# VH-VL binders against Rho GTPase-activating protein 19 (ARHGAP19), part 4

Target 1, 207 residues: Rho GTPase-activating protein 19 (ARHGAP19), of Gallus gallus (Chicken) (q5f3g0r98to304)
Amino acid sequence: MSLKRKEKGVVFGSPLTEEGIAQVSQLIEYLHKNLRAEGLFRVPGNSIRQQILKDALNSGTDIDLDSGEFHSNDVATLLKMFLGELPEPLLTHKHFHAHLKIADLTLFDEKGNKTSTPDKERQIEALQLLFLILPAPNRSLLKLLLDLLYQTAKKQDKNKMSAHNLALMFAPHILWPRNVTANDLQENITKLNNGVTFMIKHSQKLF
Below, E stands for the ipSAE of ESMFold2; O stands for the ipSAE of OpenDDE; V2 stands for 0.75 times the mean of E and O plus 0.25 times the DockQ between their complexes.

## First folded at step 1 (VH-VL)

Design ia4 (framework fv_imsidolimab; at its last look DockQ between E and O 0.05; V2 from the best seeds 0.00; counts 0 for: pae E 12.4 > 2, placed apart)
Fold by ESMFold2, look of step 2:
Structure ia4 (fold): chain C 207 residues (1-207), chain A 117 residues (1-117), chain B 112 residues (1-112)
Amino acid sequence: as target 1 above (207 residues)
Amino acid sequence: QVQLVQSGAEVKKPGASVKVSCKASGYTFTSYYMNWVRQAPRQGLEWMGMINPSGGSTRLNQKFKDRVTMTRDTSTSTVYMELSSLRSEDTAVYYCARWDYEGLDYWGQGTLVTVSS
Amino acid sequence: DIVMTQTPLSLSVTPGQPASISCRSSQSLLHSDGKTYFYWYLHKPGQPPQLLIYEVSNRFSGVPDRFSGSGSGTDFTLKISRVEAEDVGVYYCMQSIQLPLTFGGGTKVEIK
């Protein structure tokens, strides 16, 4: 059972604060109890129930997620909505290209040619450094999020959501460029998805 | 089921402004770029710009710079397009359309804006 | 801006006969990732536009098999193997390799 906290005021679309993390933690705590839901984070929730939850979180109204009136897909979608509505992505605009470069760190073969095999040690070290320089609220929420996604992926036999599937669902909500062209999503999508997949799989080593 | 529902038709005088809304439902609003495309009578489709609902940033067709603003309200899952200093040639049907990795896959029903003196 | 030139402007087609629509871009739509960012849309009377074909030749979900796209570089073609009454409308090509997104001028298809 997770502890619910009284909200002091959180607005979707506002800069991330420690108070905002406390509000969103209710969603994360609920989802930890519902990891067996098939298609979690992939299947959309009900938009009316989502708006009710969103209004409650913004107003500080206490709501019982365990009452049975909400489906896990409602809560999962609302978590993605919260992340995507931040004025700046959770991983920050400043580090967008750093993440692309980290995802491209691979091993070299005996002839010195770059392979497609990820250089796990170098990627972990680079991500540890990037996470240390994140604003404190961002780092705290990122840890909670990656722990949730890691545990979801461990239950993939039940929920059908691999770390890769989860990365596809979450990458656009936590990392986007400051200025977008039609080509940005297509040119870099594989690197972004691979980077988030790596963060999920290795989250225990990154903090 | 994805739905994009736009505000109703408008009649405006030259020099006025119009603000068209597009309410999204059936998907995660912040996961997809929203575009605005217009069609003047007997003309083709013309892209006006796009907005990223995740942060509110926009990319506008330079043809409309200084006359168009795009905003969104995440609490109602609604995007807005405002076109100012209206001219008779701005008479058109204005569409919102969702961008996904396969293109502009879902479109609103269109909003007719008529500019006449 | 990338100019998309569409021909013909209009087609009158006997029901059950094939139709072909051409689109030429002012520059290559082949991206360095190996993909070609080219699309076909249909705008039926009284309905919003609908996506038919993405990335040159891939049919969007629910689009009948009678629609096929082909082409490369700057030259693209939409073919309808057997035109039916529900295919009436204006067809547009579009590119997304760069902003602004640009459409062709349209090809009106009607049944005679």
Scores: ipSAE 0.000, ipTM 0.503, lowest interface PAE 12.4, mean pLDDT 85
Fold by OpenDDE, look of step 2:
Structure ia4 (fold): chain C 207 residues (1-207), chain A 117 residues (1-117), chain B 112 residues (1-112)
Amino acid sequence: as target 1 above (207 residues)
Amino acid sequence: QVQLVQSGAEVKKPGASVKVSCKASGYTFTSYYMNWVRQAPRQGLEWMGMINPSGGSTRLNQKFKDRVTMTRDTSTSTVYMELSSLRSEDTAVYYCARWDYEGLDYWGQGTLVTVSS
Amino acid sequence: DIVMTQTPLSLSVTPGQPASISCRSSQSLLHSDGKTYFYWYLHKPGQPPQLLIYEVSNRFSGVPDRFSGSGSGTDFTLKISRVEAEDVGVYYCMQSIQLPLTFGGGTKVEIK
C-alpha cells in the first residue's frame, strides 16, 4: 500500500485553497501588467518555462516573474492550466445548471411577458446572486480572474483577444463539468460560452 | 452586412413535414434570437415562435406548439423550422427574422410552402 | 393574446400627399421599464417585410424621414408626409410586450 505522501504545498491539481489563491494571484498580478501580448491566453507559452513556474508554485518557492525569464504567454497558459486542473470547475458542478438557465430569463418570463428589467440587468442580478452562494475561495478567485479577463478584453486592439475569444479559452476550465467531452455539451456549448462572455463584459458589476 | 438566406420553395402533401432553413451571416450568430413568421395567402403576418441564441430554448406560439420544432446549428450559422402534420392552411410564405431590441430588424427572403393533395 | 387592430384596411393616395395609418392594441404596450414595445413594418410586393419604426417613434436605419410614428398606451399612428411610389405595400403594426408577438391585420397603401 504505497502511502502517497500528501506532498505539502501542491497547488496544481489540488482543491482550491487560500494558499493556492495566493500563488495564482502572483500570476494574475503579473498579467495585469502585461496584457498587450498578441493572442494572450490563446498563444501557448514555452512548456519548459511553464514547468519551471509550475514547480516553483507547487513548492512555494519564491519566483520573480519580472526578471524577464518568463513570457506573458507562459504565465497566461499556466493560469489556464491551474484552472483546468482544479477538481471541479471554478463555478463548481453544483451551479452548472443554473448557468444554463440564466440566459433564458432575459427577454420574456415563463408566462410570456416582457421582463420588468433590461435583459442584461436581470442576467447581472442572477449572476450576482449565484456568485454569493459560491464557496468563498471560488468567489474570490473568480473575481480576480474575471477582472483580469475584463482588462484583457479592453485591450483587444492590441492583444486581439475579445471577451468572446477569452470566453472560448476559459469556459472549459471554469464552467464545464469535469469528465465530459465537448460532444456531451454540444447543445449547451454556445450558451456556456456566451455566459462566460457576459461575465467578462460585466465583471465590474457582478461582485 | 446582415444577411438571412432561406431555403427554397417546398411542395408537400397533407400530413407531411417540412423543414425550412435560414442561414445567417454578417453578424454574431450566437448573440441574437431568431424568429419565424409566416404569411398565408391574402392573410397578415403571423408569429410562429423564436429560438434563443444558443438554441437551447424556444418560445412557440401556442397555435403551433405541437407541430413546430426550431433548432440551431452554430457550426453553419443556420436556424431550422420544422412544421409537421401539414395542412392546407399551412400554405404560406415563411420568414426567418432576427430579433433585436429594435424589433425584427432583418428578414430572410421568405420560403413558400405549398400544401396540396 | 394582444389584439392589434389597424385602420383603414386600404388607402389610396395621390403621390406627394400625406397618409396616416392607425393601430390600436387591446392592452397597453407601455412596459414598467418605460418603453413602449410597438413597431411598424412595411411589406413591399415581392420583398420581405422590413422594419420602419421601433418603440413607437424611432426610425430604423435607412428609413426616410417622411415616415413618422406617434402614439402612447394603446393608440398609435404612422404618418407618411409625402407618399412616394416606393411606399406602396402593406403596413403592419406589431407588439412585443408579451408573447405571442402579434401583428395588426395590415393596411394596404396604393398610389392613385
Scores: ipSAE 0.093, ipTM 0.614, lowest interface PAE 2.0, mean pLDDT 91
Fold by ESMFold2-Fast, scan of step 1:
Structure ia4 (fold): chain C 207 residues (1-207), chain A 117 residues (1-117), chain B 112 residues (1-112)
Amino acid sequence: as target 1 above (207 residues)
Amino acid sequence: QVQLVQSGAEVKKPGASVKVSCKASGYTFTSYYMNWVRQAPRQGLEWMGMINPSGGSTRLNQKFKDRVTMTRDTSTSTVYMELSSLRSEDTAVYYCARWDYEGLDYWGQGTLVTVSS
Amino acid sequence: DIVMTQTPLSLSVTPGQPASISCRSSQSLLHSDGKTYFYWYLHKPGQPPQLLIYEVSNRFSGVPDRFSGSGSGTDFTLKISRVEAEDVGVYYCMQSIQLPLTFGGGTKVEIK
C-alpha cells in the first residue's frame, strides 16, 4: 500500500500558456503524420503509455514520439485529456450560451424573412467574432486543434472518423458550462455536438 | 419511419386553456423545427407558429401571439402547444408538422379541440 | 402578410381526365439564393394534409408522376395528368419566403 500523491503538473491541469501550447503542439504535429489510423480519437490507447507520456510532458522532458514506443491512439487520448483537464474550457465558460445560440437552427431573420438554408454564412461570421475575442493562447490552440480535426475528417474513408464523430469525441473536452444541472447538459448535448461539427467542417474559414 | 403522434380530442368551455402534445419518433428531434397549423370547420389551413426543439426559441403568428405558448421536452421528443382564453372560433383540428428544407413534410394525425358552453 | 389566391374554388373531373389548379401570390416568392419557396399540399377527408410538391416543381417522396408543378415568381400551377379516385380532396398552396406562413384558400377536387 502506498499513499497517492497529488500530481504536480506543469502542463496538464494548469492554466493555458504559450509554453504549455508549445509542448502539446508536439502531440498535434505527431497526429498530423497519422491521420489515416482507423478510429483515431475514438479507439482508446494504452493507459500506462499515456501516463508515461503525460509525466514526461509535465516534467519538460524531451520525448521521441517516433521511437515506436507510443501508438497514435495514446497520443490522441492524451490530447483529449489535456483539453478536458484545463481549468477553463478552451472555448471559455463565458461564451457557452453564445455557442448554443449560434448552433440553433435559424430559418428566418428578425423581420420574418427567409434566410439562406442552412444559415451558414451567419454562423461563420458569429464564430469568427467569438474566436477573435478569445484570449490569444486559447485562439492559437483552437486554430491548431480545428485544423487537425478538419484534416482528420478529410481522411474519413481511411480512418472512419467523420466531422460529426470527431465532434462527439471533442465537444465535452472544449466547451462546458460552469453551473449547469445534468438535465440542462443532456438537453444541450446535441446542440454542442452540432456546433462543434460545424466548426470542424468550416474551420478553414473561421480564422 | 418518421411519426408524429398527437394527444386526444379535447372539449373546453370558453375562457379555458388547452394544451396539445405531439410526440416525434424516427428522426433526430432537435434537427427540425416543429410547426402548429389549425383548421376550423369549413375553413382553410392557418399557421400558428413554430418552435426550434434544440433551443426552445419560437416564432409565433401575430394573430395568436398573446394567447399561444409553444414548448418542448427533448428527453421525450415531444412538443406542446397551449392556447389560452379559448373562444368558440378556436374550435378546430390542430396539427403539428415538421419543417424541413422541403417545407412542412410530415404531419401529426390532428387533435380536435371543441370550444362550447 | 403574403396573400395566396387559388383558382378555381372547386373542380369536378371525370376519372382519367386532366385537372389544373392555379395559385397566385401577392409578391414574388423567389429568394436571392435562387430558390422559390412555394408548395402544394393535398388534404384528403379523414387524413392530415400531405406534401405533394415542394419548391414549385419537385415531387415529394412517394408522390405519383401524374402530379406536376410549374410556375415562377407569383404565378403557379399544379397539374394532374390523369385524375384517379384517390386524388379527391382539397388542394392548398403555401409560401415560406416570409413569416407568417400563408396558405391559399383551397381548391376542392371531386369526381363526376
Scores: ipSAE 0.012, ipTM 0.558, lowest interface PAE 8.0, mean pLDDT 83
ESMFold2 (binder alone), look of step 2: mean pLDDT 94; pTM 0.951

Design ia5 (framework fv_imsidolimab; at its last look DockQ between E and O 0.23; V2 from the best seeds 0.00; counts 0 for: pae E 11.8 > 2, placed apart)
Fold by ESMFold2-Fast, scan of step 1:
Structure ia5 (fold): chain C 207 residues (1-207), chain A 120 residues (1-120), chain B 112 residues (1-112)
Amino acid sequence: as target 1 above (207 residues)
Amino acid sequence: QVQLVQSGAEVKKPGASVKVSCKASGYTFTSYYMNWVRQAPRQGLEWMGMINPSGGSTRLNQKFKDRVTMTRDTSTSTVYMELSSLRSEDTAVYYCARDLWGDYEYFDLWGQGTLVTVSS
Amino acid sequence: DIVMTQTPLSLSVTPGQPASISCRSSQSLLHSDGKTYFYWYLHKPGQPPQLLIYEVSNRFSGVPDRFSGSGSGTDFTLKISRVEAEDVGVYYCMQSIQLPLTFGGGTKVEIK
């Protein structure tokens, strides 16, 4: 939540639009072709190349990502930056506590038994309903993002990025609270990461 | 580098307490649960409990609940396991192990182990 | 508490020969979510335990394909198609469907 709105551009730092999503979809399409890159989304890219890509997307300029001038890490980092620079998180502020409650359904009960199927079924149903309530642009981009992360996790033998590793990278960029204390954040960070991990693992069932 | 580094071997007398540390590095400490497992050569592996490093909440094995305390220090990314009223049968190697998947399903990363010897 | 019973207690194997280890649980490890919460670990001399197999039959990252897991409900098997010197150690099964988490008694694998 330390990101500020950008002054320049039609894409970065602005509210989500269909045109903006079309621009960042180019990054997602490119990343689908590069899922085997080790440490994808974890290893940082080159800041100068990222700025060139950012400027091109902001101006609506077509760019050839397959030219060999850009690395997968540049594109991956830029996608994370785009999500983190949104005026409000992709999953929205108002749903923050709902996601925390949904994540809790995966824990052991008071008797020490693994969470039952009814709780997991309710978790999937709750996420489906929550995603239906999202603004159309947010829902569209979330679907593209979760599919990308699901496909990335399927290649974890090559890229070393599990669903949970990807959740650690993305949770702070798609969901953050409006007002919260340090103590609340300390308890909630594990739940948020587990919740996003669940979304990635079950993405094919959530839309 | 992703690793768990435990404190060194301890020798204690019966009735004393021991506090073993486990320092995490290379990953987000508060995003993974930490488990404690001990191994006495003749008795196999035994789960003692787990801690959520984020909030400090614990789930402990009933066998140890009256004697074991698990805590953490987020500023140093360290988890502690304290076992009191030590007996000779508490002589074991004590391991910390993280749950990587965040759903408490398996232990993918283990500390090197800490030998605790309880003898008169 | 769920009791995990391993057989045999020990195996002495000539390098290159197969080995088979069994684990039986006192109750089903199949959850209503369709997953079986069962794992195999290897404890090598001088090293901490390491994960070999998760959810019955899935090889953990970096584990050689000579290791395979199978089973369902309460009966599980770990098979090593060709035992190598580095496979020496004690093998443990584990369940995570119910607290406390419990391990089998272990199967010691030695080279003849």
Scores: ipSAE 0.021, ipTM 0.553, lowest interface PAE 7.0, mean pLDDT 83
Fold by OpenDDE, look of step 2:
Structure ia5 (fold): chain C 207 residues (1-207), chain A 120 residues (1-120), chain B 112 residues (1-112)
Amino acid sequence: as target 1 above (207 residues)
Amino acid sequence: QVQLVQSGAEVKKPGASVKVSCKASGYTFTSYYMNWVRQAPRQGLEWMGMINPSGGSTRLNQKFKDRVTMTRDTSTSTVYMELSSLRSEDTAVYYCARDLWGDYEYFDLWGQGTLVTVSS
Amino acid sequence: DIVMTQTPLSLSVTPGQPASISCRSSQSLLHSDGKTYFYWYLHKPGQPPQLLIYEVSNRFSGVPDRFSGSGSGTDFTLKISRVEAEDVGVYYCMQSIQLPLTFGGGTKVEIK
């Protein structure tokens, strides 16, 4: 069911609200129908069209995404922008270290090689628990987003966006703390990306 | 506009050290890992190692673990590779290469290369 | 270390004709995450190497559509549908599933 609300006020850059989620849900629903674009979420859209959409969302103006005026890359990029402009990542600052611990389990073996998930069931369980203690709006949007990314990855033969590639695009927005030093954050980039990759691939089991 | 510019050619004696620089521009320097790859005359490409965005961690080819040091200067957007105890076999063109997708994934941006000649 | 074996060592091609290069890895390059860590580079004379194909079959930005990559597991192929003069150089395959990163020995492509 489409959640469309005409709520006045700034959506981008504001704390996450039900109204905000309703607005963003329009983008998500559109994207679910338009996942074929090569490099979706990687290839930037048109900045002018994005601004038009952003303004409409912020003002609560009706948007017709199916008019043909907008490209999937516009909508995809705007969704990333929305997430990036939240005061904190979707997974919140509070749980950042917990996610680091989880992600660390799947990064490298003792020889420094890329590893498979050693215990995916444990990892799934850990994430399930963390998601249960997320704020309700965060959890709701996270579920929608991860489902979208999952479906996107499922069509990687068309759009060439694997779960890993998508994780690279979204991890900075949904998991990275906003006020960390470059050094602290950069040392954990791979772990965080792998963690998000896992979330995308197993999204159907996490909620 | 997005580019890597390396330091000039070097001529060294055996036993000496060489330090090659790679200056990045046109992109967020602190967002990408940097790799070093060399090519000796009439040989293929050889991966030497990588340094993470913060400069706090490196992963080296074991072949070079005792002779190679990689460093990073965020203030100048420059990565350095120092190779010590040079041998004639170290004569090669050395390339810095940006990793687009994280830790030792693949290299989308390359420097122009630096020729290092080791001769008596 | 993962050994990457390319064939042929060299290839002389008439302009407009197709070319095919093979690369075989000593072990599978498919990771449990679903990604195959396999890549193609072209090293043109007087230039640095340049990325052609990432993850087996994805053309990098700016790479002409006459280039195509295929394969899975341990066997990979680069195809050029119509070789042009600008395609001259040495082609390298690379794996990054395991450290150290390793390249194939290269395939030199020349124009007849």
Scores: ipSAE 0.145, ipTM 0.693, lowest interface PAE 2.4, mean pLDDT 91
Fold by ESMFold2, look of step 2:
Structure ia5 (fold): chain C 207 residues (1-207), chain A 120 residues (1-120), chain B 112 residues (1-112)
Amino acid sequence: as target 1 above (207 residues)
Amino acid sequence: QVQLVQSGAEVKKPGASVKVSCKASGYTFTSYYMNWVRQAPRQGLEWMGMINPSGGSTRLNQKFKDRVTMTRDTSTSTVYMELSSLRSEDTAVYYCARDLWGDYEYFDLWGQGTLVTVSS
Amino acid sequence: DIVMTQTPLSLSVTPGQPASISCRSSQSLLHSDGKTYFYWYLHKPGQPPQLLIYEVSNRFSGVPDRFSGSGSGTDFTLKISRVEAEDVGVYYCMQSIQLPLTFGGGTKVEIK
């Protein structure tokens, strides 16, 4: 006789692979169809339904998210959970301090004038280079994620989620240092949130 | 429900100050920069400056920088614009306007306007 | 400061007829990020200004499709395919590529 085996945690809590991205992409595709949900990514989902989804993703099962069994908040919370449970952050430990330096390029000139080329162009160029050296799976998922968040922010008149609010929800799930303490996090959290806000607003230019 | 509601009309004498309020409702107050724009009679729109409600930092039009103070109160979701040393040419309707991206892109929501009349 | 020049200063239109408004900037509004920081607003009598068009040609939420924007660089146009009574007011262009933010002088549209 032959029985199908179940594999433990192959998607959640494991290093990012192309197969893991394919499974998580189902969540991202569903969310693109549900951008009008008020409080998307801020309002928590139901923990029981989230566990059902998590188990299905880990088994490699294709999920019919349009079945009516799941709420968009379940899917949104699960996406954040997946990112936060990666063994290494999506943006990687290696680049943590680079992101802090890039975020510092947001200052206006001494007169408060925004010119045609300074700061924004430099930040975009720096992020383009930084994203090119990410591991391929990380870059692929990052592109999908930032496009989703960009489109969510463009519909904020309906969903009430600004680019800044989305950055607050996602920054702690995609970027942290190897040896984080409460003091280290507090000292850098504003820069990290501003950096992710910039990535969301300008995502169309970063890939 | 998303709206900006400004304080009522003011009549002032030359040399006085005026403080106009703008209360935001229906959205996350600290996520959008707030701008002040005025329109004098028979004239166009003039940008006065902006405030980031999150930290309270401002960028002011050079024309006004020594006469304008912009502040906010996050507990009441309200921004304030105070214009000092008033002159007759400061007679105008003053609007608050929300900036969607917080990076000087465009104003998607405007207050109803506050008429300030400076007369002697 | 970037000067925004609108023409004409006023329009009288018969209901149902088209209208066209021009705006010229004193320098290019195209940023190296690929965006053009140019906008149209309508100031109706007794109401605050309202956004019509962002980034040259994108209609803001709730704006009827009879409004369309076009242009590039320094020359921009707002068209109303069929003017209705509710379109009466003063139309302003605006640039946001550089501080201070500046508006055009306005174009008054009225029904005759």
Scores: ipSAE 0.006, ipTM 0.489, lowest interface PAE 11.8, mean pLDDT 84
ESMFold2 (binder alone), look of step 2: mean pLDDT 92; pTM 0.933

Design ib1 (framework fv_imsidolimab)
Fold by ESMFold2-Fast, scan of step 1:
Structure ib1 (fold): chain C 207 residues (1-207), chain A 120 residues (1-120), chain B 112 residues (1-112)
Amino acid sequence: as target 1 above (207 residues)
Amino acid sequence: QVQLVQSGAEVKKPGASVKVSCKASGYTFTDYYMNWVRQAPRQGLEWMGWINPYSGDTRLNQKFKDRVTMTRDTSTSTVYMELSSLRSEDTAVYYCARGFYDSDYAMDVWGQGTLVTVSS
Amino acid sequence: DIVMTQTPLSLSVTPGQPASISCRSSQSLLYSDGYTYFYWYLHKPGQPPQLLIYEVSNRFSGVPDRFSGSGSGTDFTLKISRVEAEDVGVYYCMQSLEYPLTFGGGTKVEIK
C-alpha cells in the first residue's frame, strides 16, 4: 500500500485541497508534454475516456497518461471540467468585481492623466496583491494553471491557441459571480476574457 | 477567416471632414481593440488612436485629439474614424488594425487601407 | 513621446545574403512586468503592414524562421539570415510601452 494513496477522497466537485491539487497536477504535467496539439483545450475529448480518468483521479489510483489510451483532448477537457466543478471558482466569488476593474485599466488614469505609476504596472501589482490573499490551495493551482496556459500560448504557431483563445476557453471555468444569470455573464464576458488573457501573458510576474 | 474591409478612396478640399469605415468579420468584434494608423506619402507610419468596440471608449494621439472622432456600430461590426478640418498634410493612406488592449501582438490584422487626398 | 530611431535608412541586398536592421528607443522599453514592449512590422509594396516580431524576439504566426529579433532595453536588431525577393519593403519598429504608440522612421530593403 502506498503512503501517498488516499483512503477516502473525491477530487471532482469537492472544495479545493492540497491533496486534490496533487491529483490534478498529473493532468497539468501531461499537458506540458503535449503543448503542440492543434486546438488544445478547444477541441473536445472522448467522454468515456474522460470518465475513466476522472474515476481514477477520484480514487487516488496511479494512472499512466502516456499509455496511449488517452488523447491530449481528453486530459485538457477533464482539467477544464475539474475547474468548472469546483464549489467556488478558482479566483473566488468575492473577487469577481475586482477582476472586472483590473481588466479595464489603461496606461493612463480614468481622467486621461499620465500616472507616476504606469497602468500596466498597476494591473500587475493589483493582481499580485489579489493573488496573495487567495487561499493557499487556490494560489498554488492558479500558478500551475497560468504557467501551463502561458507555455501553450508560446506554441501558438503549432497549436493555433493564442493567450486570448485560451482565455475564452478557461475564463468561464475559473471566474464566475454568485447569483448571476447567463445574460448578466454575457455582458461581462469580454472583460473577463481580457482579464484572463492579461493573467496568462504576465503569469511569470504575478506570483 | 479574419478580415478588415475599409471604405473606398476619398478626395476632399481643405477644411472638409472625412469619415472612413472599417468592417470586421471572422472574429468576435467586441473582443479586440481597433487601432487607426496613417501613412502620408513618403513618410512613416503614425498611430492615431484606438477604440474599444465593447465600450465605445477611445484613446487618441494628442496630435489629433481635437480633430479626430472614433466610433463603432456593433450591429454591423464596423468602426469609423472621422477627421475634421482637413489640411493638405492629412493626405495619407489610413489603416484600421486589430489590436489588443494589452498590446502583446500590438496590431496583428490590418485593413487594406483608404487613400484620402486633400487638395484645393 | 518615445522616439524610435532606425538605421540604416535603406539597404540594397544581393539575394541570399543577410540583412541587419537596428532600432533604438529614447527610453527603456522594459516594463516592471519583465516584458519589453517592442515590435517589428513589414510594409510590402501594394499590401498593408504585417506583424513580423512581437515582444522583441517572438516570430508572429506564419513568419519564416529566417527572420529573428533580438535586443534589450533601448537597442534592438532585426536580422534576415537570407534575404529573398518577397522580403522587399519597408521595415518598421514600434513601441507600445507608452501612449502614443510610436514607430521608427523605417528601413527600406531592396534587392540588387
Scores: ipSAE 0.006, ipTM 0.468, lowest interface PAE 10.9, mean pLDDT 82

Design ib2 (framework fv_imsidolimab)
Fold by ESMFold2-Fast, scan of step 1:
Structure ib2 (fold): chain C 207 residues (1-207), chain A 121 residues (1-121), chain B 112 residues (1-112)
Amino acid sequence: as target 1 above (207 residues)
Amino acid sequence: QVQLVQSGAEVKKPGASVKVSCKASGYTFTDYYMNWVRQAPRQGLEWMGWINPYSGDTRLNQKFKDRVTMTRDTSTSTVYMELSSLRSEDTAVYYCARDTYYDILTGEDYWGQGTLVTVSS
Amino acid sequence: DIVMTQTPLSLSVTPGQPASISCRSSQSLLYSDGYTYFYWYLHKPGQPPQLLIYEVSNRFSGVPDRFSGSGSGTDFTLKISRVEAEDVGVYYCMQSLEYPLTFGGGTKVEIK
């Protein structure tokens, strides 16, 4: 049984692979043990410790995150860095506009007028379909990520991180546009944050 | 289908204790905090506390802290609220309610049917 | 504790007419995450309380468009544009910013 994984490429900044997901899953497993840390994903970690972890993941070296030498903030920041440095966002560029449309799905009133109330059932169904057509590596990692964020939000009385706050931290690292105008960007960011919040809140229903 | 089913009505004398149960089904019991809220006749809603079914940790309203205990049994997916040293003012309908904070966008706000506790001499 | 002050104590409304309920918190309910932890509930006789409005102005699933919430900081309003018979009950504001969770004193809405 090898303590090393063979890696031909760099994990950070490289296209998503099953091998890379296995390495990053170590960070996610560690964070599940630290869900109650106040400001998790918001409070910055130490850049030197983060670089050590990044180098270890890039080289395929197994690391003992439970050694006591690393803080939960280091691991949380590194997970965000990994997602944000992917050449294509985890949710993919091609689905960017679909996520905006899903975030805008609302109920109609008795008179047939559009309301401000989210149509949760249509949003869930649309997201289920979108996630089914994601590349398998993206779907696998997304499921792990959303479960982590859901569990983190459940501990918000301890960690002070709501699903909305987590969405603010993660949305720009899992979904970004190729090209947009400044006006489009402002409006789109709000919708994406709301969409990611929705994904976190009902992650258990999306896979 | 998510359901919260509470135990039946109770009649108690002042100074006694009452233990109300709330049996959950249709979801993963340990995934959601459970709140206890009461409505006394001619009085407003009062939050009594919550329990985390995963850990057994509780947060109790100081108004009830010395008299209220919340527990759970994961094998039966049941939460319990025990109120001791009962007074006539404790006559109320007691509700269990699954934490809805992170499910608001899904339109899921689950409450038990309520348990009437009557305290009379 | 955060104190929630609700007015009026009761309303008697002719069907189809509007109603307005106010709630004031003893401190701002805006949190550092940018959200205001304020809610409206309706309690009908023989039923558990039901959520109407979450985070100030968002209608909960299935809540009719005639209900609207507004406000910021410490001052909040629930409006019913045209009261119907099914709207009878006691309305409560609630905060979840700090423990203990606290409710307003309630506003009883009755049909004339």
Scores: ipSAE 0.000, ipTM 0.426, lowest interface PAE 18.1, mean pLDDT 83

